# VH-VL binders against Methylated protein MJ0556, part 9

Target 1, 173 residues: Methylated protein MJ0556, of Methanocaldococcus jannaschii (q57976)
Amino acid sequence: SKFVKLHLVRTLNKYKELQKIRVKDVMISGDVIITTPEKTIKEIFDEMIKHNISGMPVVDDRGVMIGFITLREIRKYMTSHPYLNVGEVMLKNPPYTTADEDIITAFEKMIESNKKLDQLPVINTKYPEKILGKLEGIIFMEDIIKLLYENIIKELKTLVSFYNHNTEIKIKY
Short names: E, the ipSAE of ESMFold2; O, the ipSAE of OpenDDE; V2, 0.75 times the mean of E and O plus 0.25 times the DockQ between their complexes.

## First folded at step 1 (VH-VL)

Design e11 (framework fv_ecleralimab)
Fold by ESMFold2-Fast, scan of step 1:
Structure e11 (fold): chain C 173 residues (1-173), chain A 123 residues (1-123), chain B 107 residues (1-107)
Amino acid sequence: as target 1 above (173 residues)
Amino acid sequence: EVQLVESGGGLVKPGGSLRLSCAASGFTFSNAWMHWVRQAPGKGLEWVGHIKSYTDGGTTDYAAPVKGRFTISRDDSKNTLYLQMNSLKTEDTAVYYCTTEYDILSGYYFDYWGQGTLVTVSS
Amino acid sequence: SYELTQPLSVSVALGQTARITCSGDKLGDKYVHWYQQKPGQAPVLVIYQDSKRPSGIPERFSGSNSGNTATLTISRAQAGDEADYYCQAWDSSTAVVFGGGTKLTVL
């Protein structure tokens, strides 16, 4: 079918373009919501709820990321020790990405993380090896999912609709 | 304006000692990481060592050829950097430069250099 | 021990583009900085963090760093650009490392 052929070619071309998209093209680099190690988990819990986020980079006064704090880690202590400092609860070796990494690899890091991250910090790894890296931005899983939907899933839905009308096809997941 | 002025260089015999000073002005010295870099006559640049700011721990690191013989220190109240050189060898003959890395997070580049002071180790 | 390799000398004609290379294992994963040194003078920083220029350095000076090689590019070369040029990086095993230096001659 000419219809099927055109939509298949379109889907493949969109996937090839997605493979070229870098973290820097999608990330938030201005006004990143961050915290510092001396704040209490109670203070940042409220801030996370307000901004509808589940994690924040933890930075020192120089802008260097020293850790990452998640809502999941905060929940472990909120009832018993709400005044614990961020530095005591944060992930000291969090997954991270860089500005030049592709968005598919960044997405895989979030999905495969045992910490179930909804976002990744974007750091500059060219800084001295003994520091985690200077924070350049943050990339959210939801923004990557929206790109996947618009470029791949939407076209696949069109193809599936055609097959359901004219022929049979079974899709798992 | 940032200025670094080295002093204390001179002629010394092998096995001797010498102390270099670097007087800094025009920036907040206590916040800066300070380095010593040397250059043997007709040769290239060689890093000697550094001392971190107080807020970054005030620790020192040294290049392998000088480790155990040289000591870097600072006096933030006097805006002065020091290099104590012990057990001097002929291969330590060089112009010694005082350099500053004001923004350490820029990846260890040297934005300001002194004029240098010559140390000659000869019998 | 980490090492940076530069050519001993490079020649360029007045008004043409000079390119000075600095090679090291996976150097593109590190920041590279470049210094200009004229006889009897202290070095002057001309490029930092691969490609950035300090205040006062002409736009003719540019830098790049990818893979194993960093390059200092001097466009529209002038007689006053004649000097020794040193690349520099940081490595966990060696700390601060300098290249051997390249003498630029402007013909």
Scores: ipSAE 0.007, ipTM 0.569, lowest interface PAE 8.9, mean pLDDT 85

Design e12 (framework fv_ecleralimab)
Fold by ESMFold2-Fast, scan of step 1:
Structure e12 (fold): chain C 173 residues (1-173), chain A 121 residues (1-121), chain B 107 residues (1-107)
Amino acid sequence: as target 1 above (173 residues)
Amino acid sequence: EVQLVESGGGLVKPGGSLRLSCAASGFTFSDYYMHWVRQAPGKGLEWVGHIKSKTDGGTTDYAAPVKGRFTISRDDSKNTLYLQMNSLKTEDTAVYYCARSGYDWEYFDLWGQGTLVTVSS
Amino acid sequence: SYELTQPLSVSVALGQTARITCSGDNIGSKNVHWYQQKPGQAPVLVIYEDSNRPSGIPERFSGSNSGNTATLTISRAQAGDEADYYCQVWDSSTDYVFGGGTKLTVL
C-alpha cells in the first residue's frame, strides 16, 4: 500500500528527528531537587512524597554528584531503620547521562537499569578530581515517553488502524 | 495547476436523483483517496463518503445518513470523481465539495469550490 | 459515535493571540487537523497532524493536542484571519468527524 509505505517513511524521518534531540533540550536544569549524604532517609522520604518524585541526586557541598537515592531503596528500610543516612542507602555508581547525549540513549539507560529509575541525573564528566561529576540537571522518563508517543506511537497507531479496517472488510467479504 | 472542479448541482424534488462530477487536474489522480464533503446552508462540514486509491483497491465507505442512497465512483482514465445521489431528502440540501486526502488519507489537503444541491418541492 | 465540540465564536483584538479549542473524548490519542473557511469559499487546510503547517500557512498558526482538548493558536491576529475554523479527526468507527466550527472575529 502507498499509504503504508509513506507512513513508514514518515515514521523513520520522525525517529531521525528524535535522535537529534539532546538531553539538554529536555532536562530540568534549574531548581533540581537534591539531597546530601548526611540527611536521614526519613527526611528525604517526606520530601519525595511532598514533591511527588521517586529519586534525587546526592551532592556534596561543591555541587558534585556523589550518588543517587531512590524511593524504592528508601522504602526497603523506612519501617525498620528510618534513622539511616542517605549516604548509607544511596546508589554510589548510578546510571547517568550528559547534556549532549541523545534522548534515546538516555531512555535506554533508564529501561536497562536494574534499579528501576524514573529519571537520570545529568552530569558534567569533565571534573577530573571527582568520581562522578558536577550536577547539571535531571531528565525524567515521562518527558521522553511523551516525545516518543507523539513522534512514533501515534503514527504506528494510524497504520495499525488502517490495517485492521482493511483486514475486517476482507474477512467479511 | 493542482485543482478540483465540481459540476452537476441543481434543484431536485424529494425522492429524485442527481449525479455530481469532480474533474481533477495537475496531479496523479489514481494515487489519491477522493472524498465528498457537504455543508448545509449556514451549517458546518459533514463527511459524505470516500473512494480509496487504485493501489488500495478503490473500495468505498459512506457516512451513515447517506449509506444505501449515495454511490461514489471514479474514472481514473478521465481523472474524474462521481457522486450518484438517489432518494434525495430535503436534509441533503448542501454545497457538495470534492476533496482529496493526503497520501496518509486522514485529512483533506485539496478542496474544490463546491456545487450547490437544493432538494425542495 | 465520536463527536467533537468547538465554541460557537471567539473574538480577538488585532495583533493579539486567538485560541480555538476542540474537545473530544481522549482526543490527545488522535491526529487533529484544522481548516479555515472564509464566506463563500472552500475550506483550506491550516494545520495537520496536531501541529504541522502546510506550505504557505504563516508561522502565526500553531496547534497542540493533549488529553481531551486540541487547540488552534493564531498569534498576532490579522484582519484576514477572520473566518470559520473547523477541527477534524479520523475515528475507526465513525471515519471522518468534524467539529461544529468556530467563527473567529478580529476586532
Scores: ipSAE 0.000, ipTM 0.451, lowest interface PAE 23.1, mean pLDDT 85

Design e13 (framework fv_ecleralimab)
Fold by ESMFold2-Fast, scan of step 1:
Structure e13 (fold): chain C 173 residues (1-173), chain A 124 residues (1-124), chain B 107 residues (1-107)
Amino acid sequence: as target 1 above (173 residues)
Amino acid sequence: EVQLVESGGGLVKPGGSLRLSCAASGFTFSNAWMHWVRQAPGKGLEWVGHIKSKTDGGTTDYAAPVKGRFTISRDDSKNTLYLQMNSLKTEDTAVYYCTTVYYESSGFYAFDIWGQGTLVTVSS
Amino acid sequence: SYELTQPLSVSVALGQTARITCSGDNIGSKSVHWYQQKPGQAPVLVIYYDSDRPSGIPERFSGSNSGNTATLTISRAQAGDEADYYCQVWDSSTAVVFGGGTKLTVL
């Protein structure tokens, strides 16, 4: 049908446009909540609860990211060793993305990670100062999911509803 | 005067071993990331590997063709970089250059300082 | 692994502008460095971090880097510019990649 064809083409075009969206278009770059390796996991746990976040980049005094600390990792030690330092608990080789990477690839990195990350640090790899690079921002999975819902899933729901309605009518007659 | 001087090149048979040295002067060697880059006769530049400064972890990384056969090390007390080459192949024949990048505080990670190179020939 | 592609050769007439390209996936997100190598000599850094010149390199040498292509531009070409030119990037802090090199001939 012409209706189905138009909606399918529209959905495909929206997906192609989504593939062009870069991490820098979605990421949080100002006032990124970060921590340092010397702080205690208790201090950082309290800060995560206060700001309703589940992870923080760990940076040195130059702003270079050296790791990533998650609420999941902190909770493993909080009841027994609340005064362990962030540097002892952090992920030392976390997944990361860059400002110019597309949001679908960034999303896939979060999904493929066995660390169950809700976010990815965005680093500048143009200047390889240490192992991970200078922190430029953070991108949240929920922001990517919202874009996917608004542009793809919502449209697909309409298309699927149309298919189901037409199939049901055919069976009745 | 900032200088890098390579030595230790020569003729070696396939399967043999050879150790190259690079003597550094005129800069703070201990703060520098040190690299080996090679060039086969009539061919382009090929990165071999590097060793980071002690401050940046002192770790080594290698290009795929030499991984497992070559070892890079440094002696900061002697301002000297080494390349231990084992299980040499004819395709390892090249001029081997010692080069460096400035430490991170300078914000300069390009190869500004190069030695003149030392020729390694692997043949029967 | 990451790869950089350069043309094998480029010719330029004396006094004219030469352009040498270096292509790589999303190379614009990386910092590109350029080296000049004359026969029997070690390479010399001519451009670093896409477009900056080291002390002693004439203003005729310039660089750009965007999208999938970086370019070394040599204006008012001189006989002494005849050499092999190599682009280079850091793929990560653990890997360095050089282009295959471009032979510049000044006619």
Scores: ipSAE 0.000, ipTM 0.456, lowest interface PAE 17.3, mean pLDDT 83

Design e14 (framework fv_ecleralimab)
Fold by ESMFold2-Fast, scan of step 1:
Structure e14 (fold): chain C 173 residues (1-173), chain A 121 residues (1-121), chain B 107 residues (1-107)
Amino acid sequence: as target 1 above (173 residues)
Amino acid sequence: EVQLVESGGGLVKPGGSLRLSCAASGFTFSNYWMHWVRQAPGKGLEWVGHIKSETDGGTTDYAAPVKGRFTISRDDSKNTLYLQMNSLKTEDTAVYYCARGDRYFYGLDVWGQGTLVTVSS
Amino acid sequence: SYELTQPLSVSVALGQTARITCSGDNIGDKYVHWYQQKPGQAPVLVIYEDSNRPSGIPERFSGSNSGNTATLTISRAQAGDEADYYCQVWDSSTAVVFGGGTKLTVL
């Protein structure tokens, strides 16, 4: 079918374009909600609920990321020790991405993480002596999923609809 | 008021020794890497060496021309940086600056006024 | 060991834009810092991390860093900008590396 071939070619071309999209094209770089290691997990829990987010980069005085704090980790301690400091609860070696990394690799890092991250910090790795680099932004899994939906899933739905319509007609007639 | 003040410079004969001090004030000295940078008369800036903060291991590194002759140390209780210079050569004649390494971006953001070391017979 | 190269001198007319280059192998993969030194004075940090200005440094000073060349740009040059300018990087094998310095003359 010419229709099926055209939509398969279109889907492949959209996937190839998707592979060219960099983290910097999708990330949030301004007004990133961050925290510091001395704040309490209670303060940060309230902040996360207020902004409907599940994680925050933890930065020091000059914006170098030293960890990542998640709502999941906070919940483990919140009832018993709400005044623990962020630095005591944070992930010290979180997954991260860089501005020039492709979004598929970033997505895979989130999926493969045992920490069930909904986002990745975007850092500058020009600081070789630091465990983590300077924070440049944050990228959300939801934004990547939206791109996958528009470029892949939507086209596949069209193909499936075509198949189902033709199958139904054949059965009825 | 963040300040670095060098002292101990002077005239010394080749083969001699000299110890420079750098007094820091207005910041938490123990959190910072500290550097020595020199400048021969009419010449450019030349890095001499550094000492890391205690958090980063307190280790020292030196430029090749001074390795084995110079020793950098610090006393965090006195907010003071030191440069012990041994086996001095005429090529070591320079203004010696102490400088604070910003703990995040590896640049030198605060400099002392410098102290002159002259090595001649 | 890592090495940075700067031109010995650069001239600029009053009110025009001066550009001072700093060349090094893959310098774009490193952070570049720039220092201004006037006669008889200690160096002053004017640009850090390629393009950022410390508090008190005029907006006329800007920086860029890509590939093998970093550039310090001084727009609307003033007589008071006459000085020696040094670039500097951090290299894991060499630690602090300075360029040879560039004397800026404002004509």
Scores: ipSAE 0.000, ipTM 0.539, lowest interface PAE 12.8, mean pLDDT 86

Design e15 (framework fv_ecleralimab; at its last look DockQ between E and O 0.02; V2 from the best seeds 0.00; counts 0 for: pae O 11.3 > 2, placed apart)
Fold by ESMFold2, look of step 2:
Structure e15 (fold): chain C 173 residues (1-173), chain A 122 residues (1-122), chain B 107 residues (1-107)
Amino acid sequence: as target 1 above (173 residues)
Amino acid sequence: EVQLVESGGGLVKPGGSLRLSCAASGFTFSDAWMHWVRQAPGKGLEWVGHIKSKTEGGTTDYAAPVKGRFTISRDDSKNTLYLQMNSLKTEDTAVYYCTTDWGYSEYLFDYWGQGTLVTVSS
Amino acid sequence: SYELTQPLSVSVALGQTARITCSGDNIGSKNVHWYQQKPGQAPVLVIYRDSNRPSGIPERFSGSNSGNTATLTISRAQAGDEADYYCQVWDSSTYVVFGGGTKLTVL
């Protein structure tokens, strides 16, 4: 049907447009909540609850990211050792992205990480083969998913609805 | 290929002065933090100090034993790092290495020169 | 001021595994770099950020870091591994700290 073909073309075009969006267009670059390796996991647990966040970049006094810490790692030690330093608990080689990387690749890094992160630090590095660099921002999976929903999922739901209407079999989405 | 070549070492009396140079090639010198590390004969490695890139302020930090006596500077137009050593002491006798912090943020010394010997003796 | 402690020497038989330790308070919170220095030569980076190998360093070199101890491990030790080995960290109060060095002797 011409209607189905039109929606498929629109969906594909929106996906191609999403592939062109860069991390810098979606990231949060001001007011990033950060910590340092000398703070205790108790202190940063309190900060994470206060700001309703699940992870924080760990930076040095130059603003360079030296690690990343999540609630998952903190909760492992909170009962027995609440005053361990962040540096003892943090991920020292976290996944990261750059401002010029496309959001689809960043999303894939979040999903394909063995930790399944809901955010990535955005690093400005002069040496792209190194993970060390100044923290430039943070990109959240939630913001990428919102773009996917607004531009792609709505069209796919429309297509599934017409498929289910026009057939005796149904697809769940 | 990254190359660092130190020069200017020699014999000097206590209280004297020397200036060391480090000629750099094979990388964007102006973007790098540059460091001096020394090694007394038969002893271990000791950090002397660094100079940041101009973009990151161009400032210097020094190890306590040399602070106030040594000055690190750079000339980005000549790809050259300098160490001005004043009020030299016998304890400053060492091979002086130029090294680059191309690791950006961890004081990671991935490239080293071959060193120049400074002997401070009466 | 922050200090790192290494054993003065370690011996290993050809083909066996050598372990060189680097001790410091909460060193597990820091990124540890390791350098190899052969007589008359400049140091060479062999491990960075605890466990990563630069290009050209054999896979038999490995590293670990937790608690108060970082360890450089050299599997299948060869005569060419005989050298001095230094650990190094950054510290906010002292800036760059090297360990005292460990002489590895391959028997």
Scores: ipSAE 0.006, ipTM 0.567, lowest interface PAE 10.8, mean pLDDT 84
Fold by OpenDDE, look of step 2:
Structure e15 (fold): chain C 173 residues (1-173), chain A 122 residues (1-122), chain B 107 residues (1-107)
Amino acid sequence: as target 1 above (173 residues)
Amino acid sequence: EVQLVESGGGLVKPGGSLRLSCAASGFTFSDAWMHWVRQAPGKGLEWVGHIKSKTEGGTTDYAAPVKGRFTISRDDSKNTLYLQMNSLKTEDTAVYYCTTDWGYSEYLFDYWGQGTLVTVSS
Amino acid sequence: SYELTQPLSVSVALGQTARITCSGDNIGSKNVHWYQQKPGQAPVLVIYRDSNRPSGIPERFSGSNSGNTATLTISRAQAGDEADYYCQVWDSSTYVVFGGGTKLTVL
């Protein structure tokens, strides 16, 4: 529910150390799977299945992101119109993040999205023009979750260690 | 586009009462925590109080200077925030802003109205 | 009660870098937000959670927070940057705390 999501994010925001981690520290750079607007959704469908991804940034010939295509949108048209162009089906104003944004904020954007995104394109806002900007990477929710888990566990272990050193009763975990 | 429009400001005598309104649009008002922040002429920003979303209890809290005199309420069906000000003092003179704390942020004022001026003078 | 301290004023030459500080006890453990207020206008959020920029805010604006001091940095200062700047945090006792504000003058 909306309430649960909000509560979760607010809870995570209480961990200051997590907010020190930037998107650039977690994102994939260089080997981003991208597409172009002139490709067909059938082609992109096959590509998404092959790579086990649910979305793909759409870029122009300059490497500037002009949209984002999701597997969900593709599935709406795949059966009836498999030869539609990506440019006709893509999100023209997709959510995005930047390299310097903290990962909690990126996580919030993914959760807030009505498109059920499990990834966000990372753009360089130095190239705004009338388009979102140059694509410089992509960040996955899975990677954020893994990182959050590791950090929370680390904090918990520290707390347990402190407790065990100061009490007769020991906690096992 | 998020919009906040305050109204109800004006001149009032010490000891008097005034009710401010804030009309909200461009977002799901019912999900948002709402705040009042005021600014005396030539002075800094001062938090007045907040009201949480209904899903989180709809509770209110206030800054010490206004506690017991001011009451914040909301009508989600009208997308409107209210500030009832009683027993007004000269030091309550200020521009009063309504602000949002919606989305996933907490006590972060990402949108502000243009404010409404309240002048308390004899 | 928790308090935030800002310098009353900061001056910067056109095209240079301005730094506005916000001091508080262990402020590095808090999330600091920054607001810009131009004369006769409402405040505008320019930095949130120490170093994040809202949409529409130029990259010239950046923030940091560590120890007892948070800093708003404005690089390549423009005339339009002349404004009052306020830092703000959440506190468990008083909920919202603002700094006193800093007047930035662009020379």
Scores: ipSAE 0.000, ipTM 0.570, lowest interface PAE 11.3, mean pLDDT 87
Fold by ESMFold2-Fast, scan of step 1:
Structure e15 (fold): chain C 173 residues (1-173), chain A 122 residues (1-122), chain B 107 residues (1-107)
Amino acid sequence: as target 1 above (173 residues)
Amino acid sequence: EVQLVESGGGLVKPGGSLRLSCAASGFTFSDAWMHWVRQAPGKGLEWVGHIKSKTEGGTTDYAAPVKGRFTISRDDSKNTLYLQMNSLKTEDTAVYYCTTDWGYSEYLFDYWGQGTLVTVSS
Amino acid sequence: SYELTQPLSVSVALGQTARITCSGDNIGSKNVHWYQQKPGQAPVLVIYRDSNRPSGIPERFSGSNSGNTATLTISRAQAGDEADYYCQVWDSSTYVVFGGGTKLTVL
């Protein structure tokens, strides 16, 4: 029907709008919870539990991200060696995003990661060949999922409801 | 193209002073941290110190052997880095290199000057 | 303070593989950069963050870093690879730490 077609067009248009949303529009900046390589994994484990986060950027004294530490990596050593330093456990070549990257690409980096990341560090690299750069922020998977739900899934749910209602009516009458 | 050119090296007696300069081009100097690295004749590389970008406070840090004797400064209007060396010792004899980790790298030195020789002897 | 140890010299025959080591306490927890320096010239970055190669550096150059040892590997060695090689890390207390350097001789 006309209504179903109109809703499909609106849903596709919302998806295209999502492709224009950039990391900088969604990311947390300024209040990023970070750590340094000298901290112990026990200390950082407690901080992660306290703040309900599963990962932290690891930065040097100039604010440059040198790695990323996750609760999953900490867990591997926590019972036997809680005195290990963050630098000894961190992922030294983490996936990352930049402020100008689109949120769909950022989301795909998280779900394709073999490290099961719930967030990505946002870094500033002034030229493409430098992989790590100064930390600008962090983007969480949950914030991207919320945007996807509000802009795409809600519209799809509405469309499905129209379809199912029409199917039930045809069956009964 | 990033270019760094050091100058000011020469012969100086122990206890003397010398000022080195590094002229930078090809990047936004005011955004960059700048470093001095030295190399004694026939010996290895040794970090001397750095100066942060003016936008990040322009603060300096030094290697223990030179702390209190050397001062790093910059003039962003001239794209120039300086190293003021006081109370020079014979062990300060070295080629002094200007380098930058411009581009927000982790002390990754992908750009170096040609170096300038400082000889401290009587 | 934190220290990096390299062998003073390594010899390799033309066309063979050279391996230059850089030893430091838990160096595998740090990102290691490698520089090549030829006589009278400034250092040139050849490997960054353990194993990454800058544009223009041939694939014969590779790196690894685990435990207490980082290694620079130069396969199919050429006369032009003869140089001094330095490893480097960042340390929170000393900032920048270089290894003592290894002279590679291509026989």
Scores: ipSAE 0.314, ipTM 0.735, lowest interface PAE 4.6, mean pLDDT 86
ESMFold2 (binder alone), look of step 2: mean pLDDT 93; pTM 0.943

Design e16 (framework fv_ecleralimab)
Fold by ESMFold2-Fast, scan of step 1:
Structure e16 (fold): chain C 173 residues (1-173), chain A 127 residues (1-127), chain B 107 residues (1-107)
Amino acid sequence: as target 1 above (173 residues)
Amino acid sequence: EVQLVESGGGLVKPGGSLRLSCAASGFTFSNAWMHWVRQAPGKGLEWVGHIKSKTDGGTTDYAAPVKGRFTISRDDSKNTLYLQMNSLKTEDTAVYYCAREVYYTDSGSTYYYFDYWGQGTLVTVSS
Amino acid sequence: SYELTQPLSVSVALGQTARITCSGDNIGSKSVHWYQQKPGQAPVLVIYDDSDRPSGIPERFSGSNSGNTATLTISRAQAGDEADYYCQVWDSSTDVVFGGGTKLTVL
């Protein structure tokens, strides 16, 4: 049908628009909750509970991200070794994104990670040969999922409903 | 090509002042953390201090022997690093090198080394 | 403050292997870098991050670092290897520590 074809074209156009959205348009910048490698996992566990977050960028005194610490990694040691330093427990080579990367690529990085990340740090690389880069922000998976729902899933629901109605009419003698 | 060229060295009396310059080319100077390292005649290398990029706060740190007497600054529009030396002492006599920092992380620890050095400029503090 | 100790001098016969040590408390937990300095010249990076070589440095140069001692190894020593060698670590974000330097003599 003409209606189904029109909505399919609209859905594809919305996906193309979604592909143009950059991490910088969605990320949280300023007042990002961070930690440093010398803090204890007990200290940052308490901070994570206080702020209701599951992960924090780990930065040195230069503001360069050197790792990422998650509640999942903390829980492995919290009962037996609560005074281990963040630097000893953190993910030393975490997935990351940049301000100009598209949100679909950022989402795929989170999904393909074996570390069950709810967020990605956003960095600006200072010395590309050996460092992770300066922290610019953080992007949350839930914010990307909300954009996917609002722009794609709702339109697909309309198309599926129309298809089901047409199928029902076709077999209705 | 990366180049660092120091200038401004010379003979100065104890208690005097001198300003050294380091002209940088071949890289994005504004993004680099820069260091001064000195070497007294016949002696080893001694760290003097460093300066962060403006975006990293532009803060400086100094070795204990020079703290309060030396000031490191930079002019990113001119790609130039400076060392202002005041209240000079005879023990400040040395060849002064500027050096570019390469910063990296390894297994949760932060490290850095110097990949390029200038040719050095001699400062002699003598009466 | 953190201190690195190097022997004052090391001698090696032409074509043989030279070993220059750099000692420091728990230095194996730190990243060690090595610089070569020939008379009247600026230092040149020869090893970084314990064992990595910059482009242009021959494979005869190698490094190791464990426990309280880091070692720069120069195999098949050549006359052109005569120089002062300095080890360096980062102790904190603001502190750079150099060893006292070792003069290598090739006989």
Scores: ipSAE 0.000, ipTM 0.475, lowest interface PAE 14.9, mean pLDDT 82

